VHH binders against A-type ATP synthase subunit C (atpC). Designs and how they scored, part 6

Target 1, 342 residues: A-type ATP synthase subunit C (atpC), of Archaeoglobus fulgidus (o29103)
Amino acid sequence: MITMIYKGNRAAWAYIVARTKVMKSRLLKPEDFRKLLNMEFDEIVRYIGETEYKKEIDELGYKFTGPRLLDHALYANLARTYRKLIEVSFGASKFLIMKYLEKWDVWNIINIIRGKMANVQPEVVDDILVPAGERDMDFWKTLLVKDIEEIVKSFEGTPYYEPLSKIGSEDMSKIEDGLYKVYYRELLKLNPSDFAMKLFLDFIKMEIDIRNVKTLLRLKAEDATPDEIMECTIPGGYELTEEELRKLAAMPIDEMIKALEGYWFWNDVQIEGKEVAAVEIEFDKVWIKTISKRASNYPLSILPVLQYIVLKKVEVDNLRVLGWGKYYGLPSEEIERQMVIL

## First folded at step 18 (VHH)

Design H4 (from D4 with A33V)
Fold by ESMFold2, fold request of step 19:
Structure H4 (fold): chain B 342 residues (1-342), chain A 124 residues (1-124)
Amino acid sequence: as target 1 above (342 residues)
Amino acid sequence: QVQLQESGGGLVQAGGSLRLSCTTSGRTLKTYVFSWFRQAPGEEREFVGVINPSGGRTYYADSVKGRFTISRDNAKNTFYLQMNSLKTEDTAVYYCAAKYVYRWLTSPVEYDYWGQGTQVTVSS
């Protein structure tokens, strides 16, 4: 149970929204991605080195090459950007930004463990760490050299221990779901003490809906039982409550798809003839559009800040898909299929 | 829990052929891409190729295009790497790996499941 201890005021909201608007203006545009898609890998790195990512590309170019340079630069820039957002924020905005960004601890935990399981060098895992959550980079670097048992022990006394204690006896996807369940459960302990907090909590609940509809459709495509589906869902959704999810999980696929059409996230989604990956990208687009609309309706609130946080991650994700796709030699069509461009 | 197991490695003369298998146990991975990676001693893991969930799309690293073929037999939960016209440069430990198909163009670190590897040695 975490209670917000800082007070927000109108001047603090105006300040952080103005700072966020400037940062948002530096994001790459759809036209930039169209240019990048027609480039080869080395050209892409040079192009990105003339953007907001210049500092990281220049500093890391001596030590790294290829997609490791790109990954390290993109995630280092992401972390620096998120830490700057925390640094310039005050009061309620700082508290909420810090709480939301704690999800990056989950990202770091998962990828450190994946790196150990894949037996890759710690230095490669370091390329994709994002020290923007509760723990700092020194903590994460300490974990890079530990084995899995020692990593799990480092989380004793925290809510994250329980899902981590199941490594080796449960499927990794269930452990990942467990870590995100902890993150969202702790966030939902916040009380809607004012309208700004209510906007934040509704945002979190809608994000949970997006994650849960993806889980529902994926596991139905894998012929999972209703009980198996419910084990993997996150409680506390906006419209996809536990009751609603249980009903949907029990339906035959045709009936379920028709029932889903009534939820906030189904307006533009078409699933006929699409692979599950393409459907998930459609939900990403719906989420981005929804965040944009809500931020425009409540422009002096946490929502424009959360919008930027999401959009920056989307940009980094697109650049990673582009870089790895070109590096592996995949055709532009396959690369585009995995990008989220509006 | 899910496990991947490679088999079929061994010693082969340059110009020869070898077929590797990767068998999945536990939960089916119907929505996963399956990739082959290889790693020579002292080197980083190298992408070899990938097959999508339906089997309709395959992609290969330039170094193996035209010589290697990836296929999958979903009825047997098995994935294959057919290696032809082998070169001494192909000597490595070969790994099977699976990644959920959504945004699979990532670092090898982010793959969901890995096999233990099988040694392929190509003699001159």
Scores: ipSAE 0.828, ipTM 0.920, lowest interface PAE 0.7, mean pLDDT 89
Fold by OpenDDE, fold request of step 19:
Structure H4 (fold): chain B 342 residues (1-342), chain A 124 residues (1-124)
Amino acid sequence: as target 1 above (342 residues)
Amino acid sequence: QVQLQESGGGLVQAGGSLRLSCTTSGRTLKTYVFSWFRQAPGEEREFVGVINPSGGRTYYADSVKGRFTISRDNAKNTFYLQMNSLKTEDTAVYYCAAKYVYRWLTSPVEYDYWGQGTQVTVSS
């Protein structure tokens, strides 16, 4: 079943989707990752240096080495890629892409604060910043040299101030959760005024479900109370309503797992006997497959674009896992365990 | 709030042994990997080793492999770094860190919790 957007916008969507399709074609394939898993760290860097990441590897190679080079290059490329996507977008597509990518502001905030708390040098934090959200790199650089109080103050008047203001009084994990809650809350304020927006919002809601199911499983494994679980889940999911979440949170883990079979994201995921991390990887795969299917159903929409954004991140994350794992000398099996290859 | 606290550091002769401990407080981290890092003066913080949540898998940097052993006691919320055959180059501040197990292979910046560190000095 293929649904198309209003004819008046068809050409516009065709354009951005076509551009995105080309970008998508440049992503690494599963077979590429299989090859990489059999390489040494230096070989991997060389390999990556001959791909779409060449520019960043070459530019940063004079100053950086080891896993920091790779990490910095990967995130730099990610940021560049997302910014490029914004640049070639227009109208509704540009708006939605930008809104979605605001999550990277949250990423940057979190890592800056983590860096401060861990007493890590600012330049090390800089390696993993992704200026693809609302704020530019100059803004983030200004925060790198500030103390936590000043950082918090920098967000006065923004929706992120409230969670940040709790630094020192709450666990950082709660603050992080709070920041992402703000991100999703703001997105969900958008009105489903047209078909494109509806698809976008449904995408967001489905993503929230994926996050929430992971959260449920993780926190159950930690023997968290239902109230604690509810504090960490994100409102506004596609099928996991507040009521549903509350019910699930109150269930014993076995019952909860059984109950999860009734939701769209189950897709025959095997939970029993698996480590929690492995289960999360499975849900990552479900998400990727789901996005792919929906993008296929709505080919002239925002969905193919969002699919690419997600896949690009997955690629970068996989490469990071690979890089760190190989650098640390871990076996390929352990590295692969942490990758999402589909 | 969750806190990590290292202990057991000190001065030791080359060839000697030390056992470091890292104790968690606030809550139990059952789904977290625990890693040891170390930082020598003027050097970057480097990975020493890691233990997974169950304790069934451990991995070590090549520089310490065969000499260091990491173990975990979940009941006591403590994990350990047994350091044998210590060398002068092992001199550093040793940090314990915890990362949620999902994609724990990442930048140290992304670790969720860090200790304050404990000094280990190996003399010739």
Scores: ipSAE 0.917, ipTM 0.962, lowest interface PAE 0.4, mean pLDDT 94
Fold by ESMFold2, fold request of step 19:
Structure H4 (fold): chain B 342 residues (1-342), chain A 124 residues (1-124)
Amino acid sequence: as target 1 above (342 residues)
Amino acid sequence: QVQLQESGGGLVQAGGSLRLSCTTSGRTLKTYVFSWFRQAPGEEREFVGVINPSGGRTYYADSVKGRFTISRDNAKNTFYLQMNSLKTEDTAVYYCAAKYVYRWLTSPVEYDYWGQGTQVTVSS
C-alpha cells in the first residue's frame, strides 16, 4: 500500500492523477469518431466491442440487441469507470469525487420518473441508469417497480424530498430543476478551507454558470418572463450571480447577448446565425477547453480528475448520439451537428 | 402543465391515406423537436420521423420514407403526420413526442413529453 496523506500534499494528488491519466489514455480520440461517423449501426456496435467497452458489450450482448445493447453497455461502462475511480481514490480526492458524482442519483431519479410518466417498461429505463452516485444499483432496481408515490417516499429525510413532493402539482421541468438545485446547494455548503477545496468549488461554480447561460438562452428563445427564467436558474454561479442573472433576464434578447460578452464563458463563442442547440454545444466546447486549461495549470490537484470525469461523459454522450442517429437513419451531417468533438 | 394530444387515427384500407394531428397545451414548445413513434402489439416503440423546431429539417425511418410527411405549425401549436400509401404493416398506435432540441438523438425514454397515442388500423 502506498502511504499518501489526505491533504493537498503533492504526493497524494500525484497518485490519483497518475491513475486518472491511465484511464484517460483509453478514451476515444477525434480520429476514432471520424471513422465511426462512416459506419452503420451494427458496425458501430462491433467497433465499440473492441474498445474499452468490450466487457460490457460481451456481457450484455447475450441478453440485449440493437439500441438497448448500446445504451446499456455505454451507461454500464460509465458507471463501472466512475466506481473504479472512487475505488482507487482515498482521503480528500475520494470525498470530492464521490460528492461530484452524486449528480448521477439525480439523473436516475429523473429518468425513472420520466419512464413512469411515459408508461415505459421498467426494463427499458434500466438501460440508462448510472449507479455511480450515493445509491447502488440494488436501490435503483427497487425503485423501478415502485409507483411515483412510493418513489417519493423513498427520499423522505433527504434534501431531495422537497422537490419530489411537488410531483403532480408542478410542471415536471420544475421538479427536475429543483433536484439539480438541491445537488448544487449541498455541494456549495462545503467550506473553501484550503486551496484544494477552492479549486473544487470554483469548478462547481463555473459549471453552474454554464448551466445557467444555457437556461437563460433557452428560456429567452421560449419568450419566458424574467420571473420564469429566475425560477429555473441555479444559485451560486462563478460570475453569473443571482443579481447578474436578474439583470440579464430583464433585458431584451439583443441587449442580453451583448452583455454576455463580458463573462468568462464568452471566449470565442459565436451566437449569430446559430440555432439554440448549436449555441449550447459551443458552451460545452468552451467548458471542456476551460477545464483542460485549468487542469494544466494545476496538474497535481482534483482538476485533472474532474477533467477525466467530464471527458468520459462527453465520450458516452457522443457515442449515444452516434448510435441513435444511425439507428433512426439520420444523415451523418445531422448526427455530427449534435456531437461535441474538439 | 404541458400535454400532447393526438387525433386523426382510425381504420383505413391499404393504399389509403390518413393525417394525424398532435396539439400542444400549456406552453409553446418552440425549441423542441417533435417525433412520431408507433407501437404494434407486442413490439417496442418504433421511430417514424422527426421535425426540428423551425420545420426546416425532417427525417424519416427507412420504412416510411417517401410515404409519410411530417410538418408543424408553431402558431397553432400543432404537429402533423401525413401518411400515404398505407400498408397493413403500418398498423400501430401512433404517439407524438417532444424533446428539447439540444442533443435530442437519445433513447425514447428521455423524451420530455408524450401523447396518449392514437390507433391506426390498415386493413387489406
Scores: ipSAE 0.827, ipTM 0.922, lowest interface PAE 0.7, mean pLDDT 89
Fold by ESMFold2, last read:
Structure H4 (fold): chain B 342 residues (1-342), chain A 124 residues (1-124)
Amino acid sequence: as target 1 above (342 residues)
Amino acid sequence: QVQLQESGGGLVQAGGSLRLSCTTSGRTLKTYVFSWFRQAPGEEREFVGVINPSGGRTYYADSVKGRFTISRDNAKNTFYLQMNSLKTEDTAVYYCAAKYVYRWLTSPVEYDYWGQGTQVTVSS
């Protein structure tokens, strides 16, 4: 591993990109999802058990059934895949991968708290935890048995304490926004010391734009005030600066939508006649296409790795929509509406 | 603080009907799906049905199709579950839950808001 570090940036990037290309080749294809849409729940589980998810389905099948088996297997595979990516990386790539994946701590915090508020059994929350960030699974399992006050105390001395301290006095959606604000704020403290870091930071800023345009559209559809909207947005976007966001938030929704047509993420987006959920899925597709284009422009960089990280999550999300949709008995048409397939 | 409150539960004889209401306090949740779940003692929470934000699409678990109807009145911030032809197996605590409409097909853990539940008991 030391010899890879001393081979310089080209050798390190070539290796991790090559590993990532192999991992990406194992992702399900659009035709796989078309087949899955026509299956019943148990058929979906069997199909998944012959893919990259075989290990998890085999290991968990004796303990779990139904959608809990699928959720646990999908998220366990996601976590294992992300940990493998960290394991095989080194130097700058390892640092950036680890920093990006810290978002999964936010995912775990949010869902543990949601489970407590909904009086859901801790073992069901455990099905969807992803120990791929800074904290390990043992840490998360200790939180499952704590009450909310004890959970908040577990984050004293960290940047996450401030948003968590507002639980009970502020709406949960604002707490969740606050947690992601902390995550992105800490990432944006990184200096663009070289081109690789600049590529990473631009990726983060563009991701922030995607999150912010979704927040803007969602909250406008909820008739939120401009001040309420600004409280929920994440500073540091690529084109959606705080100044731009404040201007947009103050506009009537029709004027705002027209103004949004001038930003990088509006390319090929059709909003007319679409529900807000369908519009958000269009932004997911734009993001995936943008990541793909940028990764092809910088093929020996962090971008192909970040592309894979995003695509793997999209696949897990699509499989979860399929599984829950079939389990709840929804028609394939409704399930397909919620999937991101390119 | 957004809160959901169920009402309308009670004791009913098999074959009877009951209407549950779920009222939101605070802001209107007009971009949210509303789902009904139910939980019998010692069992996991079970999906009953869902209504989309506009009210134009409703879906039901097989166990209740044709007997239960979900509706919403966004002007009144209220969502309803009309339960007809009730059976003893419908006995449970019924929960109203709301999820932002974007990719709402998830684990119940991920729902944004939950009511406290209302008991429905079907006897004969």
Scores: ipSAE 0.835, ipTM 0.924, lowest interface PAE 0.7, mean pLDDT 90

Design H4 (from D4 with A33V)
Fold by ESMFold2, look of step 18:
Parts: sequence; C-alpha cells; structure tokens
Structure H4 (fold): chain B 342 residues (1-342), chain A 124 residues (1-124)
Amino acid sequence: as target 1 above (342 residues)
Amino acid sequence: QVQLQESGGGLVQAGGSLRLSCTTSGRTLKTYVFSWFRQAPGEEREFVGVINPSGGRTYYADSVKGRFTISRDNAKNTFYLQMNSLKTEDTAVYYCAAKYVYRWLTSPVEYDYWGQGTQVTVSS
C-alpha cells in the first residue's frame, strides 16, 4: 500500500494516548511532594526549575520574584501543556480535549472579576490566568483593563451573559456556580453519537456528581436551606439526579451522610470527625482513583487523556499550596492538610 | 449579599497599640478563613495573618509575629486584629478578606470577599 489505511477511532486514540503516557510519566510523585514539604520557599523554586517547569522558571525568573514567579510559571506551564495537547491531537480527540478545557474560560472570568472586586493591579490577576479554553490571552488581557459592566457586556450574546448580568444583585458564589452551570450544560448538549462520546459524557456526569456532593456538604455546613442548595447544584449528574439532590438537601445532616453511602463516590470516604475541607479532599482522591480505574478499563479512548489533564492540574494545585504556604510562613502540617497526595 | 467592613484604623505613635475590627453582613461565614492583608503606598498587598473557621489555628507573617494577634467571634460575625508594639513600617491600609476553607493557600486575588480597607498610620 502506498498510503496508510485509516484505522478508525482506535488509530486516532492510539497516538494521543501514547503522547499522554509520556507526559504523565513526568508528573511529580508522592515522594517528591513529601520532600518538597521540608524545603523553604527558595529551595522549592530551585527544585521546580529542574523539572518540566524549567522553561517557565528560566524565562520568568528575572522579572518576577516570590509567589508571583511561582504562580506565573505554574499557570503558564499548565496553559502551554494544555495547548500542546490540543495541537498534537486530531479529529474526535481534539474536539473533546478542546471542549473539556473550555472550563478555563470560566476560571479566567471568575478571577478577573475577583481581581476587580479586590482592587488589585491587572498584572497580578494576569499571574493566574490560564489561556487554554476558547478565548486567547489577548482577549483576557483586554478584560483586565475593563470595569465590571464592560466585562459583562463582552459576554452579551453568549450563554455566560445570564449569570454575569446578576453581579451586584446576587452573592458572587452564586454567580460563580452559575458560570459553571453554563459550562456543564453546554457540554451535556453533546450528542452521545458513539462510544467515545458516551465515555466522555459519563466522565462529565461523574465530575458533576463530585462537584455536587461538595456543594451539598459545604452549604449544609453553612446552614443553607434546601432551596438555596438546589440553586447552587449543577444538573446532569451521573447518580446525583436533580430528584436525588432535592431529597438529600431536605435531610438532616446525619441522615444525609448515611444516604450518601449508597453512591459511587463514597468509595472509602471517611467523614466522621473531619472538617468540611478535609472531606472535600477525600472526594478529590476518590475522583482521581476512579479516573485511573476507568482509564485502565478503556486505554484507547479519551479517558487516559482526561486523566492526565486532571492529574496535571492536581500537581499544579499542590505546588501552589506548597509555595503560598511556605511564603505565608505556615507549618508543614497545615500545608499538607490542603494537598491532594495519593 | 456578603459584605466585609473594617473599622478601628487611625493615627498612633510608634510603640503604641491599635485594634482593628472586621464585621461581616449578609450571612455568617462559618466555613471561611479570615485573613488580614496590608498595603503601603506604591507596594503590593502583603499577607499579615489568618484565622481558621473554628478560631483554633492562627498564623502570622514573620514581620508581625509576636506583635499582632488575630481572633474571631462567630456569634458577633466579627474578626479582630490586635496590633501591639507598632512600628512606622506598619503604616498601611489594612484589609480583611475571607476565603472558603477548602485549599485556601492561594493568591490573594482568589479570596472570595474583601473589605474596603482602613488606614493605619504609625508616626515616629
């Protein structure tokens, strides 16, 4: 044959999965984080400068210092890594990777608004922007200099306008929940036309369940009413349907916790005697373990790629907790409480 | 809608003391950490200290350890910064801020609520 015969979905997935395996092998391991916990801030930066983050640390090190250097470098590396994944992907894999990464537009919107409300310089907000979604960095930089009303107008004609139009009349946490509701709603409109789409949509629905159980526990701890809880949950979960959530939201906390034991995400979660933050970290661990198991069961699919995307974010988040914790002068025990290490 | 408001700022001589208050309105933030930040003219905002939701854990920047104390009274929706042995270097606008306790070690930009700030001026 003078041309390669197209092998269908398996050939398309084999390439991106192979690339993803190599990228995943370069992630920091649990023992690396245990070592980092005993370092001072400057040692952490030097250590990271000899890893996959070298490029960003080298390029930013002479114009940024302290936690701004770290935030810039980590998020720039995250964005570069995600854009690389898009660039080397084709067909269905590229489409699904791009759709999933659109959540970073929501991240950027939220933090630009937070920066305006905190009255910080636009350059500081820029440290944590991740241009990996639909909009490019130039778009985000134009928003950094606009006031909130102009920012809201920039989303007119998009589904994000509706929650943004409520800034000033609703609490910011509800507006942030509304933005994620839009993101997930648009994803769930995708047609499960084949098995690859079904795997992707099931992953999204399970992610929604994890987000919703966290929202339920958080708002119960804040003594929110069932109606207030339902306003903040995202429709379309895998097992936590709207009807299931309404039942749980109406229960006293002890009955609710017992009822939660019947769902897929209660895999070895221990919540007795734990504060809400620690419980949320246990759900993060369950999610990571679940992703790993499903990716192993469907190794020539989108799932290994989504696994890597999640694991890379977890690594960046852990490094940020380390950096800010050491910079603020917190003891290693408090820093470790906030890390997700398996 | 949640709102934070600082009070208690003013002019004080070096070596003196001052107590700042931060009151929440809208709803009680039972599961939030509260932090104090400060910003001198022409400088970036600096972390001063933080108190966890229960009040049992507090942490301070090295520049203020032993001189400043943070406390909270959840029944009154009020958070305090007691500043002792004040130095001219402590002159700044002081801000209170709140963040949901889950993985709160982040950039100040990511804090959920901010007060408007109160001026503290320490004269020689």
Scores: ipSAE 0.824, ipTM 0.918, lowest interface PAE 0.7, mean pLDDT 89
Fold by OpenDDE, fold request of step 19:
Structure H4 (fold): chain B 342 residues (1-342), chain A 124 residues (1-124)
Amino acid sequence: as target 1 above (342 residues)
Amino acid sequence: QVQLQESGGGLVQAGGSLRLSCTTSGRTLKTYVFSWFRQAPGEEREFVGVINPSGGRTYYADSVKGRFTISRDNAKNTFYLQMNSLKTEDTAVYYCAAKYVYRWLTSPVEYDYWGQGTQVTVSS
């Protein structure tokens, strides 16, 4: 019976990994992005319309134009892709995929609130919603027509209510950080009951480290106090413990940078003399490489699936940067500066 | 709490000039890009231009290139939009916005901070 269970589990992982491998093969290559960087906006839309995004481009092209078309199509595809991933998964894999993708609920909440605060039209916010988390698109649409108070109330009884309740009394950036803290806190409540769960949790903890190192650098550049930095970091990282974070936060920037060299996410990242954004891009690359390596080490696990999820997001993000940049008429150099191409 | 406030809007004749200001209060945004947007009645909010944190790079929409200039005074926590050779089609509510510099090329919805806007009217 144990053998059968093991065989069953192995087969389950093999199946989902095989499916994600196929999906991964359809992602754009670095060469594709190089070509796209030399295109005009309309050419880019046409090009993308001949790829995995064809369905969304064709369907939305009737109602949308310009950067809104591209953005909406990209996010719609992203949501569809992630939902498909959930649909083809089962058991432990499905559970973990769904838990990870709850991050998009946070994304949607934040953008809805931002839209309200900025007096942006609800339909414009709709363009960038990604219903890949726990809540469906119908839920999110209901929030688009509500005021901030009603939106906050809609989350009463959920873990996200607490940070949302601070709207009006705290800076939005802190609220956003609070929402992500809730997301990660909930994930970290999961019991490492088996090897799959352990791999998943380690992945989450490592992701937290990547976020925290970015936060540290960002806030140091803003001359934030150690206390302010600690308020914005996420507990539960892989190597950046609360103690480590506090220590780093208290250091002068040069010392902190030197100290960061001792952690897993340091891969000869050059910080000195670089713009903060460029440094973050480097950490994105480190993260992608790290995930790739770990997925290769554990091929029959959740890691190849998570790798795909991350890569798909990176692709969409790159395409968005490209689209907006080209539409605004920015030079390719500036656009490329904001892309993560590996 | 961080707030952006526009000023300097008003009525001007075609061919005239106007200088808008955007002042940040609460916290200094040293790692943020500052963008100007504008919205005419019945139209979508459109990108006007952007300045990076250092002020060393500026970019403009084609419709305003050569006429508009964005600058930044970090000491005063203020950035500016100098508008020359104004046209009637420049009539709009002008907004200042700030976005953290990492992947700032995104939807306006994702900008971190917005001003309330200032009306610019260009008469013929």
Scores: ipSAE 0.914, ipTM 0.961, lowest interface PAE 0.4, mean pLDDT 94
Fold by OpenDDE, fold request of step 19:
Structure H4 (fold): chain B 342 residues (1-342), chain A 124 residues (1-124)
Amino acid sequence: as target 1 above (342 residues)
Amino acid sequence: QVQLQESGGGLVQAGGSLRLSCTTSGRTLKTYVFSWFRQAPGEEREFVGVINPSGGRTYYADSVKGRFTISRDNAKNTFYLQMNSLKTEDTAVYYCAAKYVYRWLTSPVEYDYWGQGTQVTVSS
């Protein structure tokens, strides 16, 4: 095990890591999810209302009910939590946290556009917005009442304008991919000026690999051409270079799966006989485990903080799946199949 | 560009049956779940049911369970909603929607594709 401590900033990193550890200790445990899976929707809401989500459940419970209450509360808590993390951070840590959390701007853009395309009420879209990125909630609220053209125009002069300008001429899925490509491209423009930045960038590159392997498997299942696959993958991965991706994309699915065994993210993942969604869940687990291991190797770094950010999102996502599943009356087995529990 | 198109809606008497179809064009969605939603005037859009990519698993809202059946024909890029024993309260605009199968259990806002909807009216 290689443990590194930042020279000259040990105290600063110790502080933010300590704060993050406390926050991490408040995350739900696997046992909690097992209990929740055996509960009815209303019971789940009550249960969650007695946890770290109490504030949001109480405040929003006055105006909202059902799955909207739960979703809104969960995302509100997520946003509050991430903003708090930014608030208690400083210097390099704050910068990196903020840069990473800019992905939520992409999330918000996508959902606003989806809402418009689906003719969903703006209030319903508001429920799932997460103002944890660069833009504040006021900005997002202004977009909720605009048409698609006005929304696109609002991003003129920004890197996100190019993919958004394609709305109406391309599938939304491609636009979404384009937006995330922009997000990662901008991150990868950062210079590895010090060890902290290097760790951060490696984290990002590894995350890109996880995304790309999911994309490969998904699109192969869709019988996509190699060119189509390459259009949907993100450049700048940790081990999946453009050349590697092209090579994999051109392989028959069985050969591709075999070839994937040679990469850092394989970790004995079983792909054969599994549904594509189940395989993606496995890669989520691999990612969580990998982050945990790396954070342990560099305990006084940005990695424990990023680990928490990822785990918090996973928790919220699991709770959302649980809430919607229970509300719709789905069996626990189906709900659990869509959760990432470690 | 991927598009969903509903058909089969109309006027039917209570106790009657209708079969709705949703056809995908532009691209095949082999890894997508297909869901039916409905929206009555002044009401929120509500979940009716879902079918997974293979067609092996279907789930229904309690309000339609035992009366409605969802099926999928991948060769025709079409999925169906068979509605039996229709009630006046089933009157709504019915929408088909598609969501990539990974964590498909989510807000309707996050669905990837939507149809334009088809009106179903059940008279007394």
Scores: ipSAE 0.915, ipTM 0.961, lowest interface PAE 0.4, mean pLDDT 94
Fold by ESMFold2, last read:
Structure H4 (fold): chain B 342 residues (1-342), chain A 124 residues (1-124)
Amino acid sequence: as target 1 above (342 residues)
Amino acid sequence: QVQLQESGGGLVQAGGSLRLSCTTSGRTLKTYVFSWFRQAPGEEREFVGVINPSGGRTYYADSVKGRFTISRDNAKNTFYLQMNSLKTEDTAVYYCAAKYVYRWLTSPVEYDYWGQGTQVTVSS
């Protein structure tokens, strides 16, 4: 009765995978982004207002204009979409989706603090909040009007307090790195007790590798010391172990780039002649291709759901780059340089 | 800790020129874009222009294009805004801001570092 067991396991994942397949079918295609690049800002907003973003554009259009309308609508739609995934999921799938989406608490914390330090109005920060993690929107709106000391106090008793307690004594980039380290550390405490959990944890470890290769390249371009580089990396990668990272961080950049050819993420990477920002985008493309391949290999698992979560964020990020780029008056070539189009 | 500080603001007559500087303390920000923003009383911050890390690409808001020039000197940790043919509507507090170059087309709130601002007043 091996087929009966497979049938039962397949039914357990079939519902959420089917829902994500429908949602995924509504994502913009690469050719849509190329068409949008030729539009002006107002045309882009009108175009998006006839897509899955219609609800948010219609509801927010009376309050907001310009790139704030677009940012708020895009992130509100992202949050609604992610909350819908949680709502329609249950059991193991709901648990894993919720754990992965807790990163949005980190996003919100970081941007609230950035807004306070930049002395920008709270309503501007509100445009980019994503209430898709552990805390709800009421919590985040409460933080918008608090000072930094009060914000830090609000996280007492959580793992996030420790990096937040260092605000004022350390560079904010290290505080932000610390928040993401907490997020990934807590995820990696999950036990690979079954195959579904193993698939999830491998995905997380590979995501950590992608973040760490980007950190390595960025800090090498900044002439950071090996010790400074190691301070900013996230432990727990798939192939970029702490030992491997120390070896790479100690290398001259030319030697390091050659050494990187031996890792899983080097497949189809083209970095010659590219600035560091373009190289980071190449690794984004590698990650997306890897997720797609692994999801195809395990189509009745958490992987298709994680794929959709990543792709939806990529779409929102691309639309934000388009909106801000057109609003600032940048040429399409510069805007496209910052987009992830496969 | 990295800090940005603007200088060079002041009172200038319409049609005149002024040069703003933004100095970075601490480590160099040589992989960062540098943007200038301005804010008049009762208004939201407005993008003025941006320069990429190498200095080879600059972009300007339409309202200042042809009149303002952004430059940077990474060796001196200093970034500049040269303002020519000033108009009374250019009166504002001017801010410098830095963002890591990867996907820098974002909301101003996502910029990594901000200066405190310097007042520019253009009189008739």
Scores: ipSAE 0.823, ipTM 0.916, lowest interface PAE 0.7, mean pLDDT 90

